VH-VL binders against Putative dimethyl sulfoxide reductase iron-sulfur subunit B (dmsB). Designs and how they scored, part 47

Target 1, 262 residues: Putative dimethyl sulfoxide reductase iron-sulfur subunit B (dmsB), of Halobacterium salinarum (q9hr73)
Amino acid sequence: MTNYGLVIDQERCIGCQSCSLTCKQENNVPMGQFWNRVLTQGGDHVDTPSGDYPEGGDGGTLEMTYQPTACQHCENAPCVKVCPVNATYTRDDGIVEIDYDKCMGCRYCMAACPYNARVFNWDEPEHRPEDGTGDVAERPQGVVEKCTFCSHRVEDGLDPACVVNCPADARIFGDLDDDDSTVSKYIAEYDTHQLLDEKGTDPSTYYINGEMSPGRPWKSKKLESELDDDEAAKAARRRSGSVENGYDVTPHVPAETAGGDD
Short names: E, the ipSAE of ESMFold2; O, the ipSAE of OpenDDE; V2, 0.75 times the mean of E and O plus 0.25 times the DockQ between their complexes.

## First folded at step 15 (VH-VL; framework fv_bermekimab)

Design x06 (from w02 with heavy chain D31Y; at its last look DockQ between E and O 0.55; V2 from the best seeds 0.00; counts 0 for: pae E 2.9 > 2)
Fold by ESMFold2, look of step 15:
Structure x06 (fold): chain C 262 residues (1-262), chain A 122 residues (1-122), chain B 107 residues (1-107)
Amino acid sequence: as target 1 above (262 residues)
Amino acid sequence: QVQLVESGGGVVQPGRSLRLSCTASGFTFSYYAVHWVRQAPGKGLEWVAYIDYDGSYKRYAESVKGRFTISRDNSKNILFLQMDSLRLEDTAVYYCARGTYTWGFRDAFDIWGQGTLVTFSS
Amino acid sequence: DIQMTQSPSSVSASVGDRVTITCRASQGISRWLAWYQQKPGKAPKLLIYYASSLQSGVPSRFSGSGSGSDFTLTISSLQPEDFATYYCQQYYKFPYTFGGGTKVEHK
C-alpha cells in the first residue's frame, strides 16, 4: 500500500524559489497564483533574519530559515472533511486531490486549511497551456486549486517537478509506508517537524532542521522505486552518507552563511 | 416562507437613474450569493449581475458594466441594483434570484422574486 | 461567451405525450446546466440542476440528462400544468447564459 510524502531539508534550502517557479511551469499555474510559496522564518519582516546584529564587541546571532510551503497532503485533512460534494478527497496513495468537475466553488476548503495552501480562480485564468512543460489540463475558472504532488508525474513513475529541480537537493519524495524509502529513513534518522503539528491535520510533508541531511540521493527524474539496480545502489550509498565519486558531496560552507558565491 | 420581493421598478426617462431593492425573508440571507436576472417583454432571460454571500466579489454582464452596481446589506436582508445611465434596451422585468448552495459560486437559481418592471415613457 | 442553443423553439403536444427538449452549449460545460420552467406572468421555476438533479418539489416526470455540450430535458407524461416555456442555463462560467427557450403548447 503506498502512502506518498515529502521531506524538505530546511538546512539545505537556499530560498531560491526554484520549487515555486517549477511548479508554475509544470502545472500551467495561472498568472498571479502560486501553489508553492517559499516563506521566511525567524525575522519580523520578509526575508529578515532573527536574532541580534553584532555591536561593539558583543556577539550577535543572526538566523534565516526558508520554509517552502504548499499543500501538506494531510492524512487528517480538514479540507476533505468540509467539502460538501466530495470534490476534495484523499486518494488511496495519500495524495489529496480535487475533482474540478464536482467543485462548486464554495471555498469552504480554503477557510478550513490552516496552511493557506489553497487558491481560488475567481476569473478565467490568464495563462497559456504551452507555458507549462507538463501534460496537464488548462486551469478552470471557479474552482479551488493547490499543489497536487504532481500526481500526473507520479503516475508516470517520475518524481514531482519541484523535487527534481531543487538545486540544493533539499526535497525527497517517496512512500511513507515503505520503511526502506529515503523519505521514511530521513524521518527516522533526522530531527523533523510538521507545520502546525498541534492542529492535528497529520501532514504528509516533513521538515528537517538542525542537522543537514545528505539530500536527495538519486539524480534520475524517476521515483526512487523506479531506479535500476545501479542507480539504487548509488542512492543507498549517498543516503547512508557514503562518499560518492571520491569527494564529499555535501558542500562545505561557513556556519554563518551557508550561501553560494554571487 | 422563503421569499424574495423586488421593488423600485417603474417608468423612467432615458439617461436617468433607478435603484432596485430585493428584500429577503425566511432564510439566512448572508449565507447565499444573489443575482439579478432580467427579461425584456416577450424575450428570453439575461443574467445581469452576481454578488457573493458577504459582498466581497461582484460580476456584471458586459451590457451593464460601468452603469449598474450590485450591492447588499446583510444586516437588513436587502439586495440592491443601482442602475445609472439607463437606456431603452434596459427595459425589462428584473428578478432577484438566490443560488441554491451556501457560499455558492457555480450555482443554479432556486428562489426567484416575482420581478419588478422597468420601462421608459415616450 | 458560451452560447446556449435550444431546440425546438416550440413543441405542440397533447396531455400524456412524452416531450423532449435539447440544449447545446458552444463549448464544454461539464454538468453545470440547469433547466427552468416559466409560465406567462410568472418568475422562472428551477426544475433540474447539475444536468440531472431534480429540484425539491418538482414532479418526477421531469428528468434531465447529458454532459459536456449536449443536454436533454424530458417530460415523461405531459400534464396540463406543464404547458409553459422552458429554458436551459449554463452556470459553468460568467457570464451565465440562457437558451432561447422552448414553448410547449397544447396541440
Scores: ipSAE 0.439, ipTM 0.754, lowest interface PAE 2.9, mean pLDDT 86
Fold by OpenDDE, look of step 15:
Structure x06 (fold): chain C 262 residues (1-262), chain A 122 residues (1-122), chain B 107 residues (1-107)
Amino acid sequence: as target 1 above (262 residues)
Amino acid sequence: QVQLVESGGGVVQPGRSLRLSCTASGFTFSYYAVHWVRQAPGKGLEWVAYIDYDGSYKRYAESVKGRFTISRDNSKNILFLQMDSLRLEDTAVYYCARGTYTWGFRDAFDIWGQGTLVTFSS
Amino acid sequence: DIQMTQSPSSVSASVGDRVTITCRASQGISRWLAWYQQKPGKAPKLLIYYASSLQSGVPSRFSGSGSGSDFTLTISSLQPEDFATYYCQQYYKFPYTFGGGTKVEHK
């Protein structure tokens, strides 16, 4: 069975923020929000180095390390478990998504996410430009949104936009259940870690430790806008396919259960 | 019993201020978003204002924006509507209403008060 | 703002009749629609939420249907206590808006 995952080589990451911007454009992420963030190890501000600057002839220990962070698409996803209306769900291919028609805006999933990967549309979302680079519908006020591994692209056999547009080839996407995939090979070959592994969320995102990998193999770098009109039309038709999520659950968070003092 | 009770309505002069209150009982008030809805005599229902469960987020109808202020005291189970610069078109029964969902943002209104009337002196 | 168009504005019916009220939204609102009953001098009462979910304690003769922009409230067999004004309301986005109401009157 397909289980999509992401490998990030932090040694290749140059902190350019291309992944965050590309994600924003591709997925019509509202102004002021980001699904994909590039954090810096060493301080609270972006591009803060760790270590000491040499004074008095001492050797310097300054180091710059970037921590690209988005939804981890966890196998044991707390956000899925806590959703009272099953708006957050795991797909058959391992991608964790949100049904925006069911999302009632309780924000339980935001509290449950140890990675702070989810954002909430408090106000009516603003977009600049009006249309993104991908054929992705804007989300309404009152819903939670997050990274989808660009499921709309993945369904067309394309890598996520953040992966394709990484100038350092630091991001590798693929099927974790395919031993011949680049992600599987890199996880087997290199020392890796997962974020907050002690939380038991079992992320589908891996970070390479220390040794630099060859990075993303040179395959397709096509954007959705570069697809032939016929392929774009096919992609649009596939998106109009109602994810018959077989469970029509009414979004309801029950009131206080009167704890019967038995 | 779960209930909301409005108070503070009355007869006012145009341009004056009035403060409405809504007291909640029978449920954990701090778990729910609450709303003000008004109804002019012989007219339909009009949504007026929203306040989130912790008071951190507020929304207003355009007709009352800049004049009305919604607030709440969760320690006392009270919702407020401060109405400033009142106009004749503000004549209505004012209802407080509870959202259907605990911690919800998108809510229908499952519990209503009996309303309090605001009118103007000629 | 989302405009809610409710029809008819009034309907005359007898006890035992099937009554249907429609509500149209100016844009898609998925299922974020509620129906209320209001009797004279009383506060509105929630009947249906999320387009088709029956509120607790509401008789089963009330039902809601629809999604997107077109919605329907149905009373399968009108009872004497059902003569009232009914309102639809969207809660898809702010500002929340109501339909103009439908008065169900005795024939």
Scores: ipSAE 0.875, ipTM 0.946, lowest interface PAE 0.6, mean pLDDT 90
ESMFold2 (binder alone), look of step 15: mean pLDDT 93; pTM 0.955

Design x07 (from w02 with heavy chain A33T; at its last look DockQ between E and O 0.47; V2 from the best seeds 0.00; counts 0 for: pae E 2.8 > 2)
Fold by ESMFold2, look of step 15:
Structure x07 (fold): chain C 262 residues (1-262), chain A 122 residues (1-122), chain B 107 residues (1-107)
Amino acid sequence: as target 1 above (262 residues)
Amino acid sequence: QVQLVESGGGVVQPGRSLRLSCTASGFTFSDYTVHWVRQAPGKGLEWVAYIDYDGSYKRYAESVKGRFTISRDNSKNILFLQMDSLRLEDTAVYYCARGTYTWGFRDAFDIWGQGTLVTFSS
Amino acid sequence: DIQMTQSPSSVSASVGDRVTITCRASQGISRWLAWYQQKPGKAPKLLIYYASSLQSGVPSRFSGSGSGSDFTLTISSLQPEDFATYYCQQYYKFPYTFGGGTKVEHK
């Protein structure tokens, strides 16, 4: 049984906004709307710093910890619970989706979402370029929308656009129910947190802050489950080659056992 | 008894202004979106304007955009339509109408007032 | 704007007849279609919403069907109080628009 999730390594994230831009391009997100936003941790606005500002010649603690934020695809989703027409639902693979033919535009789900991840198309959407981009249709007026985990890509064996196009390799997508998946391994091996976990929503998105991970260990646009044997072997080597206290804790594997081209 | 009652209609001169009121009773007015719909004598129905439950968003038919202003006072359970620069084609019975669902956007109209007539004199 | 084309413009019928009124949208509106009944000097009354859902207090002889662009209101056995004008309305997107009406008249 597949259960999709996302790990975002905040130590790798450089705040470049590529994930938000790529999301708009891939999903035909209307002008003036964002399904994916890059926030600063503890700040109230995009790109606000946290920590103490330097004063009078003293050293400062000003730092920029970036928090890319979109729908968390919650297992205990308040947006699903409040929908009076069941337009919002959780798929068997864990993706939270909206049936636009059922959505009546009441926006209860926007009020219920603690992440502010949902937006409403009040007017006929405007796109740039005019005819849109990507493999998705023009967005409809009068519905609530959000990050879809790029389900149209996932169903075609591809990672979400924001994952593939992250220049810092900070985003890892995969099956949380597969203990051998990179997302499951990173959740087990790194100290991860979920946004607003005290709310009990049970997000499918996890954040690493502290020890830097190896990042996304494969280069292709494929889902991890779609990698061929050579690609999978290279990904496993990159994960196992992580540095711990300055030492490589994983020895070189013989080429014949790891994929033949070590 | 759930009801809407329009008032403020009458006979006016072209180019003048008129303000319609719609008083709601028997339900929690501030939970519902409301609309103005008009009907010229002997003609069909035309949607005129929409206002969200808290007044934060408003939308207008193109034929009245820039001339009419919808507003609401939730403390008094009153919906308003300010009609400026009136034209002869604005001759109609004006209805206020409630959306069927609380906070509804895509919504049919389940409660209607009896209407108030706006006409013109020469 | 979404144009709603309603037919017929009028129908002459007797009590007990089955009456069918159609409504076509100029683009797909899913099931966001309502039917109203209006008698002379009265406000419209909601009969059907979401294409086929019967409004509370409306007799079961009224039914609605359709999705996408083509919709039907059916009165299974016309009663004397059903002589009126009927309107369809899309509420898929602004501006909300009505059909031209169908007058159901006594033969």
Scores: ipSAE 0.458, ipTM 0.757, lowest interface PAE 2.8, mean pLDDT 87
Fold by OpenDDE, look of step 15:
Structure x07 (fold): chain C 262 residues (1-262), chain A 122 residues (1-122), chain B 107 residues (1-107)
Amino acid sequence: as target 1 above (262 residues)
Amino acid sequence: QVQLVESGGGVVQPGRSLRLSCTASGFTFSDYTVHWVRQAPGKGLEWVAYIDYDGSYKRYAESVKGRFTISRDNSKNILFLQMDSLRLEDTAVYYCARGTYTWGFRDAFDIWGQGTLVTFSS
Amino acid sequence: DIQMTQSPSSVSASVGDRVTITCRASQGISRWLAWYQQKPGKAPKLLIYYASSLQSGVPSRFSGSGSGSDFTLTISSLQPEDFATYYCQQYYKFPYTFGGGTKVEHK
């Protein structure tokens, strides 16, 4: 069975924020919101180094480490478990998504996410430009948004936009269940870690430790906007296919558990 | 019993201020969003204002924006509507209503008060 | 703002009749629609939420259907206590808006 995952080589990451911007544009992420963030380990501000600057002839230990962070698409996703209306769900291919037609805006999933990967549309979302590079519908006020691994691209056999547009080839996407995939090979070959592994979320995102990998293999780097009109039309038709997500769960009002006065 | 009870309505002069209150009982008030809805005599329903469960977020109808202020005291189970610069077109029965979902943003209204009337002196 | 067009404005019916009320939204609102009943001098009562979900304690003769922009409230067999005004409401986005109402009157 297909199980999509992401490997990030932090040694290759140059902190350029291309992944964040590309994601925003491709997925029509509203102004002021980001699905993909590039954090630094040295402090609370972006591009803060760790270590000490040389003083009095002593050797400096300054180091710059970037921590690209988005939805981890966890196999044991707390956001799926806490959703009272089953708007957040795991696809058969391992991608965690949100049904925006079911999302009632309770934000339980935001509280449950240890990675702070989800954002909420408090106001009517603003977009600049009006249309992104991908054929992705804008989301309404009152719903939660997050990374989808660019499921709209993946369904067309393309890598996520953040992966394709990484100038350092630091991001590798693929099927974790395919031993011949680059993502599986890198996880097997290199020392890796997962974020907050002690939380038991079982992320589908891996970070390479120490040794630099060859990075993303040179494959097609086409964006959806660069696809031929016929392919775009085919992609649009596939999206209009009713995801018979068998979870026709009508949002229900949670029954107030009558606190039994025992 | 789950209920909402409005108070503070009355006869006012144009340009004056009035403060409405809504007291909640029979449920955990702090877990729910609450709204004000008004109805002019012989007219339909008009949504007026929304406040989130913790009071951190508010929304207003354009007709009352800048004049009305919604607030809540969760420790006392009370919802408020401060109405300033009142106009004749504000004449209505004012209802407080509970959202259907705990911590919900998209809410229907499952519990209503009996309403309080706001009118103007000639 | 989302405009809610409710029809008819009034309907005359007899006890036992099937009554149908429609509500159209100016844009797609998925299923974020509610129906209310209001009797004279009383607060509105929630009947249906999320287009088709029956509120607890509401008789099964009331049903809601529709998605997107077109919605319907149906009373399968009108009872004496059902003579009232009915309103639809969208809660898809702010500002929340109501339909103009439908008065169900005795024939």
Scores: ipSAE 0.870, ipTM 0.942, lowest interface PAE 0.6, mean pLDDT 90
ESMFold2 (binder alone), look of step 15: mean pLDDT 93; pTM 0.953

## First folded at step 16 (VH-VL; framework fv_bermekimab)

Design y01 (from x05 with heavy chain S30D; at its last look DockQ between E and O 0.54; V2 from the best seeds 0.64)
Fold by ESMFold2, look of step 16:
Formats: sequence, structure tokens, C-alpha cells
Structure y01 (fold): chain C 262 residues (1-262), chain A 122 residues (1-122), chain B 107 residues (1-107)
Amino acid sequence: as target 1 above (262 residues)
Amino acid sequence: QVQLVESGGGVVQPGRSLRLSCTASGFTFDDYAVHWVRQAPGKGLEWVAYIDYDGSYKRYAESVKGRFTISRDNSKNILFLQMDSLRLEDTAVYYCARGTFTWGFRDAFDIWGQGTLVTFSS
Amino acid sequence: DIQMTQSPSSVSASVGDRVTITCRASQGISRWLAWYQQKPGKAPKLLIYYASSLQSGVPSRFSGSGSGSDFTLTISSLQPEDFATYYCQQYYKFPYTFGGGTKVEHK
């Protein structure tokens, strides 16, 4: 059975923000909102180094570790548990998604998420360009949004946009239930950690710290250019599907998993 | 018994101000968004304003924007509507209404007050 | 703004009749549609929310259906207490808007 996860190699990450900006473009994220943010870990405040400067003949330690942070797609997801209408749900492949037709905007899931990974559309979302990108349907006012692991790409056999476009090859995506997947091998072979693991959320995102990995293998997932004619036509139809009232009635959620639990 | 009770309606002159109150009882007021809805005599319903459960977010119908201010005092279980620069077309029964779900945003109105009438003297 | 159009504006019916009221949104509103009953001199009473969910304490003869832009309220067997005006309301996005009402009258 498939269980998708992500490894982020913090030793390779250069803090360039490409993952954040690519996510925004790919997923038609509203102006002023980010699903993926690159934070600094270990300083006194955001973007400060940690450790000590060299002083008085003593060797100091200066560190600046970047922490790309989005939804962790938790296996024990508090956001799923608190949703009173089951709009937030876990797919059978481990991806946590939101059915925007069920979301009533209560934001309980935002209060429950310890990662601050969710954003809320208080007003009608604005986009640049003004009409949006068309790759993923715009979401309406009154719903919560978050990282989707780019499920629209994953269903076509592609890696998430943030994975493909990381210039440092710091992001590895794959099936955590496949011991032969690169993501599983890296979790087994490298010193990894999960954010706020004491909270018991069981994140599907792991961070490598200490020893640098080989990075993303160039052949671990299909590039978009490698789709055959049937796959490309299916992906194009899915992306160009009809849109009611300027927004997809159901966001990019497979019909088989739409609506989650009753 | 869950209740909303409006007060403060009456006869005013155009251009004047009026403050409506809505007192809540029988439920945890600060868990719910509340709205003002009005109904002109013999006519349909018109949504007027929204305030979130903690008062942090407010929205208004275009017809009242800039003239009306919704507010709440959660310690006293009171919702307010401050109505400034009143016009003849503001003549209506004003209802306060509670959203159905705690912290609800996209929400229907399950509890309504009895209404308070605002009219104008010539 | 989303315009809500109710049809018909009035219905003459007898006790026991099946009454159907329709509501059309000017754009898709998914299922974010409520139905209210209002009697003269009284506040509206919520009957149906989320297009088809019956409010607590509302008799099962009331039902709602539809999604997108076309919605229906059905009273399966009209009772004497059901003579009233019925309103639909979208709560998909601000400003929330009501239909013009449908008066259900005896006869």
C-alpha cells in the first residue's frame, strides 16, 4: 500500500525560497499567503545564526540551518480529528487533503495544527496574474488551505513541484511503505528527525541533519516530459476540467477519496 | 433556553444615529459568530453584518458599509449595531441571528431574536 | 453579489398536498444554501441547512435537495402550521443573500 512522505535534507538546503515560490505558482496560492515557508532554525529569532562567535582564543560555533516548513501530512493528524464535518481527511496514500465543499471555515484545524501549516481565506482570494494560473483551481472565500503534496502531480507519476524545482536537490518524495524507495532508504540510513515529534502527530515529513545525503536521484520519478500520450492527455484533461463559478466545485481531490469519512 | 433579545429600536430622524443591542442567554455566546439581518415592512430579508466569535473579523453589506459598526462584548454576552447617518431606506425590523456551528464562518442562522423596529419620523 | 431567485412567488395549496419551492443562484454555491420559514410577526425559523440537512426539531416532511445553482424545498404532506413564507439563503460568500420569498397559502 502507498504511503507518501518527504525527506528534506537540511545540510543541502541553501535557504533560497525556490520551494516556497514554486509551490505558490503551481497551486495558485492567493496573494499574501504561503503554503510552504523557509524558516531559520537555531537562532534567537528568525534568520539569525546560532552558536558563538570566536572570542578570546576560543573557537566559536556559528550555524544557520534552514527549515522549509509546510503541512507535514501527519499520520496521526490532529487537523483531521478536530474537523467537525470531515472536510479534512487522510487519503489511503497518506496525503492529508481538504474537501472545500465541506469546509465551513471554522478553523479548528488551524488551531490544532502545531506547525502553523494552514491558511484561511477571510476574503475573496486575490491572485497574480489576476485570473490565476489555471494549474490548480482557485479556492473560494471561507476555506482553509495548505500544502497538498501536489496530489495532482503525484497522481500523474510526477514529484511535487517543490521537489522538482529545488536547486540543491534537498527534497526527496516517495513511498514510505516501499523499503526500496529513496525516501525510505534515506530515513533508514541518515540521522533524521520529525518536527515536534513529542506532539505525537507522526509527520510524514523527515529532516536530515548532520550528514549530507546524495540528494534527489535524477530518475526517482518521471519528469513531466516523460509522460506518454495517454498520461499527458489525462493530466491535461484533469487540469483543464470545468470550473463552476470561477472555482472548482471540488478542489483537486480524486472522486474515489472525495468527501472523506461520513 | 437559548435566546437572543434585541433592543434599542425606535423612531429617529434621517441622518441621526441609533445603537441596537442584542443580549444572548442560554448558550456560550463567545463560541459563535453572530449577524444582523433586517427586513423592511412587507418585504424580504437582507443580511446586514457579521462578526466572528471573538470579534476579530467583521463584514458588512455594501448598503451599510461605512455607516454601521458591528461589535460585541463577550464578557456581557451583548452584540451591538451602531447605526450612523441613518437613511429612510434603513427602515426595517432588525434581527440578531446566531450561526449554527461554533466558530462557524460559512453558516446558516439557527437562533434569531424577536427583532427591533427602526422607523423614521417625518 | 450572488442573486437568489425563488419560484413561485406564491403557492395555493391544501392540507396534505405536496409543495415544491425552487431557488436558483446566479452562480454556483455548492451546497451552501439554507431554507427558512417565517410566519407573520415572527422571526424566521431555520428548516434546512447545507442544502439538505434537516435542522433539529424540524418535522421530517420537510426536505431539501440540490447543489450548484438549483435547489428545492419540498413539503411532502402540507400541515396547517406550514402556511407561511419560505426563504432560501446562500452562505457561500459575503454578502450572504436571500431569495425573494415564497408564500404558501391555504386554498
Scores: ipSAE 0.578, ipTM 0.820, lowest interface PAE 1.8, mean pLDDT 86
Fold by OpenDDE, look of step 16:
Structure y01 (fold): chain C 262 residues (1-262), chain A 122 residues (1-122), chain B 107 residues (1-107)
Amino acid sequence: as target 1 above (262 residues)
Amino acid sequence: QVQLVESGGGVVQPGRSLRLSCTASGFTFDDYAVHWVRQAPGKGLEWVAYIDYDGSYKRYAESVKGRFTISRDNSKNILFLQMDSLRLEDTAVYYCARGTFTWGFRDAFDIWGQGTLVTFSS
Amino acid sequence: DIQMTQSPSSVSASVGDRVTITCRASQGISRWLAWYQQKPGKAPKLLIYYASSLQSGVPSRFSGSGSGSDFTLTISSLQPEDFATYYCQQYYKFPYTFGGGTKVEHK
């Protein structure tokens, strides 16, 4: 059975906010709202470093660590449990979604979400530009909305927009129930953690721990260790933002085609 | 018994102000959004204003926007409608109404007060 | 704003009759529609919410149907106490709006 999940390499994340913005555009997220946030470990505000600035030029611990955070699509989702009208539900493929025609705006799911991943449409949606890239219908006033893993794209065999448009290749999406999937291989090979694992929500999102954590190579289903020297060099250039032709912002990259050049 | 009771209506001169009150009993008032709805004599129903359960969000009909202010005191289980710059077209029975569901935003009105009449003197 | 067009404005019926009232929204409102009964000198009473959900305590002879923009209230067998004015209301988005009402009168 298909169970979609996401691996995020925090070491590869450069805090560029591409995931946040592309998500907004793809999914027609209203002005002022974000489904995908790039948080920092240093504080609640954007781009807050942690540690101390060096005293006397030595011994400093100042560090910037980004933590991209969206809906975790939990296996044991508290938001699903608390919904009085069953508007929030888990799909057969593991994606947690909201039926906007049932959502009554009680916001119980927002209170239940330990990740603060849900937003509420207080007012009628306002968008600039008017059209997103994914042809996703706007959500009405009075409903809760959140990340859907871009289910509309996934249904077409495409990766989520935030994955496709990550210039640092920090995001890996795939089927957690497929041992041969890139996402499963990453989880098996590398040390990972889940956010607030003590809460028992069993997130479908994993964050890679440790140094030299690999991200997903651009247009590749290979692990970092499986890359040849040229592929590794290309991946490194993308992570550093030194891509010769810029970033590929094409949102329509089929998951199947990302690995085909064996 | 779940109940809403309006008060404060009466005869007023145009341009004056009036404050309506609605007292709730028999339920947890601070768990529900509440509304004002008015009905002109012999006419239909018109939604006037909304206030969320904690008072953090408010909405108004365009016809009353800038003139009317909805508020609530959850410690006293009271809903208010401050009506300023009153006009002849504001003549109506004013009802307070409760949203159907706890913390609901998209709610029908399941509990209504008896209404309070606001009229004008020449 | 969403306009609610209610039809008919009045209907004459007898006890035991089937009465049907329609409400059309100027745009899609999914199922966020309510029906109210109002008797003279009284506050409205909620009958149906979410287009087809019967409010607690309301007789089963009342039923609602529809989704999107077209909705119907049906009284399967009119009772003497059912002579009143009925209103539809959308609560899909602000401002909430009501239909013009339907007066059910004795034939």
Scores: ipSAE 0.764, ipTM 0.890, lowest interface PAE 0.7, mean pLDDT 88
ESMFold2 (binder alone), look of step 16: mean pLDDT 93; pTM 0.953

